VH-VL binders against a6uvu3. Designs and how they scored, part 21

Target 1, 145 residues: a6uvu3
Amino acid sequence: MDKRITLIGSKIAKTGNEFIYCGVLEECSECRFKKICHDGLIVGKRYRIVSVRSAKHPCIAYGDGVKVIEVEPSNNFTILIESKKALEGLTLSHSDIQCNNILCKYYNLCHSEGMPEKYKIMELHEKIKCPKGNSLIKATVSTIN
Short names: E, the ipSAE of ESMFold2; O, the ipSAE of OpenDDE; V2, 0.75 times the mean of E and O plus 0.25 times the DockQ between their complexes.

## First folded at step 9 (VH-VL; framework fv_felzartamab)

Design p5 (at its last look DockQ between E and O 0.37; V2 from the best seeds 0.00; counts 0 for: pae E 9.9 > 2)
Fold by OpenDDE, look of step 9:
Structure p5 (fold): chain C 145 residues (1-145), chain A 123 residues (1-123), chain B 107 residues (1-107)
Amino acid sequence: as target 1 above (145 residues)
Amino acid sequence: QVQLVESGGGLVQPGGSLRLSCAASGFTFSRYAMNWVRQAPGKGLEWVSGISGSGGSTYYADSVKGRFTISRDNSKNTLYLQMNSLRAEDTAVYYCAKDRDYFWPDYRYFDYWGQGTLVTVSS
Amino acid sequence: DIELTQPPSVSVAPGQTARISCSGDKLGDKYVYWYQQKPGQAPVLVIYQDSKRPSGIPERFSGSNSGNTATLTISGTQAEDEADYYCQAWDSSTAVVFGGGTKLTVL
């Protein structure tokens, strides 16, 4: 996995925490840490903190400063897949569940943002009762590199 | 100068529907998550819903799940809230609130608010 | 689920220091934000990330957060500071959480 260095608020700089990088803040434009904070990250991508350094640095965005962290793109996702495709160890090309019921509690699992093009099914969870009658199952999937 | 202007509020009967809009200007709209926060008369603030900058992720308070839908049109710099199956307890001023944080969805706060639009659900 | 508790009201004489508390389990481990709301107006962010002031917010406003309590402090309180104040945090289960609000009265 490609590791990247960045900075994040001291209180949330914990190994295992995840975040989606949303881009540069306007107030970061003149910050001497702008490069290390932003250049290595991709907007819209989910990252997992894998290590944290103890030293704190001042930051305009965080009251208690920031810590240097090492991050990796998140490689595990929880999604709903069609039951007929549900096999642990199987590699699939991602495709959202076709459904226009945006009020469904499972909508985000059926339409997960930032999914890789291909993934491997790592673990199957419970079947869900789809209000539209689709045969779906919750799965943990990992990115195929 | 950041501006958020809500519209679409009004009087509606229980079970009815209403669509709120929030016109945004003064910032790169698609860059920031947007939220709806409501305040019942004489009561406190309650977060209702949030949507990511791209619109790909949406979140709802339990009190409105299955009834409200948040959406956005980044080409129009407009945030929407479709409210269906409205209840008396949905009566409130609804604020459009800009999300400031650059790590979605955690640790969010709102740096700018609109003036709100009043929704009254009554028989 | 995280719950944020605020006193319903606080009174202070002009020029004195007002302190508004916001309590929650392990709140010190989270970032807390504060909003000011005057009658008939929308909320205004006055403190972010526990202790930072947005541009335009007077220096008399400050914030702290430790243990189970966050505190908004207004030194040299002025009549114009009379308003409702709300604390806010994030929780993974309940999403955005607001305190019940505190009415600050300047006597």
Scores: ipSAE 0.138, ipTM 0.736, lowest interface PAE 3.3, mean pLDDT 90
Fold by ESMFold2, look of step 9:
Structure p5 (fold): chain C 145 residues (1-145), chain A 123 residues (1-123), chain B 107 residues (1-107)
Amino acid sequence: as target 1 above (145 residues)
Amino acid sequence: QVQLVESGGGLVQPGGSLRLSCAASGFTFSRYAMNWVRQAPGKGLEWVSGISGSGGSTYYADSVKGRFTISRDNSKNTLYLQMNSLRAEDTAVYYCAKDRDYFWPDYRYFDYWGQGTLVTVSS
Amino acid sequence: DIELTQPPSVSVAPGQTARISCSGDKLGDKYVYWYQQKPGQAPVLVIYQDSKRPSGIPERFSGSNSGNTATLTISGTQAEDEADYYCQAWDSSTAVVFGGGTKLTVL
């Protein structure tokens, strides 16, 4: 795996959390950590935190400082898909579940920001009961570029 | 220089419809989530709706869900708010607001705001 | 699920320190943002991510966030600081939440 050291806001720095790298902020141009924070990260790419060091460091971009983390590119995502179409190994074109219930506890799994146009189903997990009545299954999917 | 310019406000009767536009410049529009925030006369700020940079995810306050639709055209650098079934309580200045970072679930803040467009729903 | 509560008004003399509170359940676990709004103008971000100041904002503006309370602090308050101030947080169950606003009066 391509493990890389970077820094992220202390309140987000938890193993297993993911983020999308958005590039160097204008106010980071003179930061002494600029190279560590940004070098080797690809704009628009999703990363997963694999380890977190406990010490906080000051940061211009984060109010309570940053923590050193190890990250790797996230090739795998957890999403919800229609259970009747879900087979392990199947390649699907991405389409959002049509539901705008922002109070739903599954909201972030139904919406796929940073998701590639096509994905391959790697593993199926539990079926879930959508409050709107959709028949959905939780799946781990992988980018196929 | 980041610039956001709202348009499309005006006077409408209850039950009417209106579409707001926000022209964006000075940044890569498609990278950033965009939002509508409103302010009734003499009142505080109220978030209305948000949309991801790609347009693939939309979010709505409960007070407008089912009546308002947020959208964007990344080829025109323009954000929209379609407002249907307008009520007197929707009377406000509507601001277009830019998020600093692309769709982070744990924080969202508005580093740039337009000057707003007034929507009046009356009589 | 989070609701942000601010005092309706705060008054200070010029040169004194103004403190504007923003209260919410477990607010210290979230990032808090502060906006200044003068009459007839759009809001301006003055503090982001609890305590950071954007370029162009005077260093007399500072912020903190711990426990259930975030605080915007203006040291050496000037007449031009007279404005409405709003705190803001993000909540996945409620989306973006603003406090009710605080009118800061200088003099």
Scores: ipSAE 0.011, ipTM 0.571, lowest interface PAE 9.9, mean pLDDT 80
ESMFold2 (binder alone), look of step 9: mean pLDDT 90; pTM 0.924

Design p6 (at its last look DockQ between E and O 0.02; V2 from the best seeds 0.00; counts 0 for: pae E 16.0 > 2, off the site)
Fold by OpenDDE, look of step 9:
Structure p6 (fold): chain C 145 residues (1-145), chain A 123 residues (1-123), chain B 107 residues (1-107)
Amino acid sequence: as target 1 above (145 residues)
Amino acid sequence: QVQLVESGGGLVQPGGSLRLSCAASGFTFSRYAMNWVRQAPGKGLEWVSGISGSGGSTYYADSVKGRFTISRDNSKNTLYLQMNSLRAEDTAVYYCAKDRDYFWPGYRYFDYWGQGTLVTVSS
Amino acid sequence: DIELTQPPSVSVAPGQTARISCSGDKLGDKYVYWYQQKPGQAPVLVIYEDSKRPSGIPERFSGSNSGNTATLTISGTQAEDEADYYCQAWDSSTAVVFGGGTKLTVL
């Protein structure tokens, strides 16, 4: 996958950490690091930190500065899928589970943010007890490039 | 100038429902996670719920899970809190609070607060 | 979940230094944030990332965090500093936690 360079707060700059990019701040408009921070990222996309450099740089958003990191779009997601579609190795087009119960503890797994359009089922986990009686199973899925 | 204005508070009976709103201005609303924090009379601050900038991720304190729902309309710069099955212990001033960070979850702290709206749950 | 403990009250004479502690397991490994709340008002951020002051916050406010304890220090405390102060942190689960709050009285 394509690696990107960006900057992030020093205490959250750890390999393996993930974040969703939310876009440019007004305060960043005149920042000399604006390009490196923002140009390589897509709003709403989830990224994983794959490496961290030791040097710190000043930042108005992070009081103790930021570190240079290499990131990749997240390629692994844990979601709920319909049991009838649950087959390891199968490629699916993503669609949220049809459920409007936002109070459900599984809602975020049924409606995961930043999902790719297509993914491959890598691993199946446990079947969950859906309050609405839907047949759902937890799965680890990977982005199809 | 950042402004957050809560509304929708009032008196409600136990088991009842109430919907709070927070009107935001002075910043790019969709860039920031938003939160509800409440304070019972004479008590401390308690984080209630948070929602990502896009609204795609929501989080709740255990005390309100299954009863409260946080949502947002970025086209209206408005944050909501739907409160169902209200209990006496939910009585509090409810503040909307803006995340400072532009990454989700990023650094979780609140640089701006509204003035709050009072919710009273009583028979 | 993380737990933050504050003394319920602290008293200080005008001009003296007030110190408010916030304790938690390995709290020094996390960033701590402090809020000031005056009666009938909303909280105001006074310290972020352990020791940084937002614009508009007087220099007499400072913060530190090491070991298991974060400290808000107000040097040359003034009458207007009388308020409730809350420490706050967060964890990897995105949970936000507040301390119980400390009432600062300026005698």
Scores: ipSAE 0.086, ipTM 0.740, lowest interface PAE 2.7, mean pLDDT 91
Fold by ESMFold2, look of step 9:
Structure p6 (fold): chain C 145 residues (1-145), chain A 123 residues (1-123), chain B 107 residues (1-107)
Amino acid sequence: as target 1 above (145 residues)
Amino acid sequence: QVQLVESGGGLVQPGGSLRLSCAASGFTFSRYAMNWVRQAPGKGLEWVSGISGSGGSTYYADSVKGRFTISRDNSKNTLYLQMNSLRAEDTAVYYCAKDRDYFWPGYRYFDYWGQGTLVTVSS
Amino acid sequence: DIELTQPPSVSVAPGQTARISCSGDKLGDKYVYWYQQKPGQAPVLVIYEDSKRPSGIPERFSGSNSGNTATLTISGTQAEDEADYYCQAWDSSTAVVFGGGTKLTVL
């Protein structure tokens, strides 16, 4: 029961996008709809957009208007995964990288304790140079319970 | 269990005034927008007015603007509709309807309705 | 500003599938809601957000919305489904708009 309906600027209203709620914007302080846009959101909490209605609605704070979105709280981690498996939006089963080099500077990104069995790739970052030659890419992932 | 009970309907002359009430129970009243919807005898549904959960924002159909005032008392869990300058065309059953309090009015839907109260405007 | 147009009546035999249309300009860009109203009773929400059923609404009720037309579909129509049906959406002037209603007759 952690999902809720809110509104966000049309240009950033895309399924899978995440944002950190930073509180009521200056432009929204006198808006008649302020409570619907902001109620139930926790300042500093990361949210993920899970659905977007395509219609735009006028909003003083957003020049290209707003769209209705459904959001849920997000718990993201940074890990390393095999580059050939890495596509944004893909859900993968968790597996540790088979590597005995406990002195590697990337060891903790390859061996993430406490991860659930599956995760969804939210964002891909840079590839790293693995000392053992593995083709790895740094990714922000969301746990799936 | 959500319950909405309208009262205050009756017979009134054109130009007269009437105040409708809707007693709400079974949910946290102040969190939800509330609406009035009316239905003339033998006719379809017509949305009349809506009010935000806090009472800070109100909305009206063009047919009633300037004549009707929606309000709420969250301490009494009660929705009101003050109807002034009544006309024969205002004759209808008036329903109290619970909203989901979404930001945009058109994203609204009415998941619970009262039984309605009849307003008759006749000489 | 949107106007929702419904046929005034639809007749079906028991067990047949009833389809009630609701037409409006670019209606598929909006969420559509459907209400059932039996004689002498308050309306009851039967479909929300185009195609979702509230708890307690039989699975024979379904909905769709694309382009300019939303459709309420009742499969295996029963005598108890005889009622008036209204679609509902919004317009840009912050108003809620209902269709004119469709009388479903089960004969």
Scores: ipSAE 0.000, ipTM 0.486, lowest interface PAE 16.0, mean pLDDT 79
ESMFold2 (binder alone), look of step 9: mean pLDDT 90; pTM 0.927

## First folded at step 10 (VH-VL; framework fv_felzartamab)

Design q1 (at its last look DockQ between E and O 0.10; V2 from the best seeds 0.00; counts 0 for: pae E 17.2 > 2)
Fold by OpenDDE, look of step 10:
Structure q1 (fold): chain C 145 residues (1-145), chain A 123 residues (1-123), chain B 107 residues (1-107)
Amino acid sequence: as target 1 above (145 residues)
Amino acid sequence: QVQLVESGGGLVQPGGSLRLSCAASGFTFSRYAMNWVRQAPGKGLEWVSGISGSGGSTYYADSVKGRFTISRDNSKNTLYLQMNSLRAEDTAVYYCAKDRDYFWPDYRYFDYWGQGTLVTVSS
Amino acid sequence: DIELTQPPSVSVAPGQTARISCSGDKLGDKYVYWYQQKPGQAPVLVIYQNSKRPSGIPERFSGSNSGNTATLTISGTQAEDEADYYCQAWDSSTAVVFGGGTKLTVL
């Protein structure tokens, strides 16, 4: 896929970990690694670490340094979708579940970070009993490339 | 220049509700997680709640879980804390604190704080 | 769950070195942050990621973290350094955790 090389804090640099890129820090403005760290990433997008190199590099933002990593945009997401839209193989435009109960244990699945604009439903899981009575189902969805 | 200004504090009876606000300026508000940290009179700092930049992720201390709700309006650069079922032990100065790091939820620390707003819960 | 323990108070004469400890299980494997709070004021970040100083923080402030103890060191302590100091870390289970705070008195 669309793999990129970047740098990330050594404590986060683990294969399989995901992160949301949030942009350039002020401290990075004069950093010699600025280009490799930032130019290949898109703000707001979730990335998965594919590989990690062992060598550490100094970093202004991370005191224990950074490691070189290979990343790709996250392809799979676990989210809640309306049951009426739940069909494996179907392509949907993403929209958060309309709910203001942020104390709900499902809130983050209803309002997932870094979601693509469109995705394909790959697998349906269990129905979720929504406290507000919404008919929801857990689904694994993949980015449309 | 980063500025955080809390408001909404006051006196409330036990079981009552109160909503705090934090007006932010001087930085791209939506980019950073925001937090509430409180300090009871003469006591130490206690983290209360945090919310991601987009508002899609929230975290709460066990002491306030189920009673407090953190939210934000990025169009208004404002952070909120809805406090319900207030208890005497909730009495504290409540600070709005900006998360420095952009790797939510890891590397959590606060580079800017507001002046705080006092919440007093008393019968 | 992690707990951070600080001594309630530390006293130092002007010009001497003050050391404030923050203890926790395997704290050396984490990043520790330090905040200074003067009476009637909001906390101010003075050390981040164990030993790094934000802009505007005097060089006399330094930090270290190893084993189970993080230490805030103030060399050449000045009267203006009298304040409460809090260590802070984070944990995946308990989120953000503060120490109990240490009152530094400059004699």
Scores: ipSAE 0.021, ipTM 0.622, lowest interface PAE 6.3, mean pLDDT 89
Fold by ESMFold2, look of step 10:
Structure q1 (fold): chain C 145 residues (1-145), chain A 123 residues (1-123), chain B 107 residues (1-107)
Amino acid sequence: as target 1 above (145 residues)
Amino acid sequence: QVQLVESGGGLVQPGGSLRLSCAASGFTFSRYAMNWVRQAPGKGLEWVSGISGSGGSTYYADSVKGRFTISRDNSKNTLYLQMNSLRAEDTAVYYCAKDRDYFWPDYRYFDYWGQGTLVTVSS
Amino acid sequence: DIELTQPPSVSVAPGQTARISCSGDKLGDKYVYWYQQKPGQAPVLVIYQNSKRPSGIPERFSGSNSGNTATLTISGTQAEDEADYYCQAWDSSTAVVFGGGTKLTVL
């Protein structure tokens, strides 16, 4: 398990919070923190915050500044799965939800690129109202290596 | 320099088939969604079909669903449109259009278009 | 499923301001894009994300989108602006929808 130093918006810089690294913004090309913000992070991979340093630094991407954090890769994902498959503790193979609405507010939860081949359901959350009528439930799942 | 070059248009009889190609260059083809947009002579633009950068998701206008198949070969930087069961209403110039990276919805638009290729379906 | 309605034509005198409307249900909740098509040419993007100009598009082109209506505005209209103009949006079904087009005539 690899721990890394990076920066994140001060509002969300709390131990236990998770985020998906989305890559270098064009506006960050000349930022003095570019290297520490981005080196060692993999686009599309989820990270969990394990510690937070209190000092704020200015950032063009976060208006309330950023804080130095230590992160580790997180095997936990939030996804949407079919309600009929949803049992805590169950191990499932990856299954795509057939929906091509790329502007849907749930799109990222239905089409999680980088999704592991198999996952274990750790926790079930609320059912959601899919615009296409699919019976879906939000779940926290973990990667099985 | 982004370039999109369509080919494969021509004259075809109703009920026939035609395959369009779009050769792409000047960008990382596999990163971007691609689309076909058509324009009947003297008429407006009509979106026909789209495909995600990976090719994993395809989208069709209702007017062509079940008859047209969009595909891509990322190793050849080429977008395709297989057109089956052609009808007179399919007569149009067909444009290949580059979408911006579809994983970044704040930047979604057709930023580059090809010159078009004419498909004529004679009665 | 959204339909985008444009007036079929707009005429302006040279130097005057042209406004081309694009109407649709709750269109202000969506991003609107505008394309210019001159005779015999492929469409060219002139406005993206409601109001932004791509590089190389003159400052006289501007856009807005509120309520049910998006508007392409060309101030100081020139003869070279004579073209067909199309609005475009994405709807919730991932379908791409174009307006019917507006022929801008500079008299």
Scores: ipSAE 0.000, ipTM 0.471, lowest interface PAE 17.2, mean pLDDT 79
ESMFold2 (binder alone), look of step 10: mean pLDDT 90; pTM 0.927

Design q2 (at its last look DockQ between E and O 0.67; V2 from the best seeds 0.00; counts 0 for: pae E 4.0 > 2)
Fold by OpenDDE, look of step 10:
Structure q2 (fold): chain C 145 residues (1-145), chain A 123 residues (1-123), chain B 107 residues (1-107)
Amino acid sequence: as target 1 above (145 residues)
Amino acid sequence: QVQLVESGGGLVQPGGSLRLSCAASGFTFSRYAMNWVRQAPGKGLEWVSGISGSGGSIYYADSVKGRFTISRDNSKNTLYLQMNSLRAEDTAVYYCAKDRDYFWPDYRYFDYWGQGTLVTVSS
Amino acid sequence: DIELTQPPSVSVAPGQTARISCSGDKLGDKYVYWYQQKPGQAPVLVIYQDSKRPSGIPERFSGSNSGNTATLTISGTQAEDEADYYCQAWDSSTAVVFGGGTKLTVL
């Protein structure tokens, strides 16, 4: 997978942390680091920090400055999938579970953000007792390519 | 100019229901997480619920879990809070608050607030 | 669960420096945000990311955060600064958390 160099707030610049890139901030428009921060990232995509450099740089948007980080698109996601589709090694096109119960404790796993268009099922976990009776299973999925 | 306008507040009996709305304008609504924050009379601020821009991530305070539902209609630039099984302690001014940005897991604050709408739960 | 503790009230004479503390376990490892609320009004963000000022906020407002304590400092305090001030942070277990608020009185 393609790695990118970017900058992020010093207090959230930790290896293993993930974030969804939301786009350029207004205050970044004239920033000399704008290109480094933004050009390599895609709005709506989840990234994982793979390394952090020690040096801090000043930033208008972040207190206590920013650190240089190396990121890659998040590889693994934990989600709920229909049991009938649950097969390790299988590649699927992502689709949210069809459910509108926003009070459900599994809602975020059924409607995970920043998901790739396609993923490969890497590991199956426990079956989930869906309050609506859906046959679901927790799975670790990985981005294709 | 960012504007947030809450509506739907009023008097309701314990156990009753109420639905709040927040009309947003002046920014790309779908890009930003939205929140409800309440303030009981003479008390401090309490975060109630948040929903991501796409609606794919939802969070609730423990005090309202199972009773309140947050939702949004990005086509209408509107945030909602459905409140069921209301209690006296839910009495508060409810503010709509816009996230400045959205990063997992520790980057959330509110750069714009609505004027609030009063919810009174009383017999 | 993270808890943020503020003094219930702080008093300052006009022109003097007001300091409002916000204490929490390892709070210095988190970003802290501050809001000003005047009577009958909605809160207004006055400090973000520990020490940054939004556009339109006077330079007399500043913030710091280290150890277990974040501090909002108002230098040359003016009458219009009389308000309630709330600190805020993010916690992965409890989500958004506010301090109890501090009433600043300008004598």
Scores: ipSAE 0.208, ipTM 0.792, lowest interface PAE 3.0, mean pLDDT 91
Fold by ESMFold2, look of step 10:
Structure q2 (fold): chain C 145 residues (1-145), chain A 123 residues (1-123), chain B 107 residues (1-107)
Amino acid sequence: as target 1 above (145 residues)
Amino acid sequence: QVQLVESGGGLVQPGGSLRLSCAASGFTFSRYAMNWVRQAPGKGLEWVSGISGSGGSIYYADSVKGRFTISRDNSKNTLYLQMNSLRAEDTAVYYCAKDRDYFWPDYRYFDYWGQGTLVTVSS
Amino acid sequence: DIELTQPPSVSVAPGQTARISCSGDKLGDKYVYWYQQKPGQAPVLVIYQDSKRPSGIPERFSGSNSGNTATLTISGTQAEDEADYYCQAWDSSTAVVFGGGTKLTVL
């Protein structure tokens, strides 16, 4: 397992939180913690915070400082998938739900950003009342790497 | 370095439509979320809509849901706002603004703003 | 959702310290951002993440945030600081909230 130690803003450093790493901030170019903040993190990849150390450290990028966190890659997503395709353990190819309703409160679950080309269904949750009548179920899925 | 230039504002009757554009340069456009923020004459700032760097995640203020559509063309480094069913209360200067963070989960603040484009909705 | 409340106006004599408040329920648990808008111009970020200054913002600008209140402080206020000031926070990862704005008058 590729656990990493990094630093993140104190107000978002909570166990269980996830983030997508966006790269080195311009104001961090001369920070003495630059390597620990950024080494080993992949731009565009999602990480989950698995532990948080309580001490705050000064940071040019964050007004209330940063905390040391331990992260691991997060390959799990919560998405909506068609109920007819939904069987735990099944591997599916990613395709967007056929829906043009970008104002739907579930839109971002139907069109999850950063979704892998293929995924494995890990857990099924509740069915959702789709405004367009699609038969959808909420699922936790895992990337196939 | 970073530049954002809005265009497409003008005078429109109630019920009409306009499409705003924001040309971006000086940064890797596709890596960053973009937003529209408006300001009615003599009033404060109101966030209108945001879109993720890929275009896959889209958000709207309640006041514009169902009438406005945000989009982007990353090959042209351009952000768009399609405004339909315009009302007098939509009269405002519309700013495009660069978000710092790209992906969910994220938080929003706007490190760069364009000059704005005026939309006037009047009979 | 969080609501951000600012006084409509603040007046200060040149050279004195201006303090602009921004109040919201448990606002100290969130990052607060401040924008300056001079007449006829686009907003400019002056404080981010409670207390940090972007490059080019004078050291006389500072910020704090604790409890229910964030404060933008301008020490040695100058005539060019006369502007509208907006605080901003998010109420979730997908939504943005601005305060109503404060007109700073330097007289």
Scores: ipSAE 0.213, ipTM 0.701, lowest interface PAE 4.0, mean pLDDT 82
ESMFold2 (binder alone), look of step 10: mean pLDDT 91; pTM 0.928

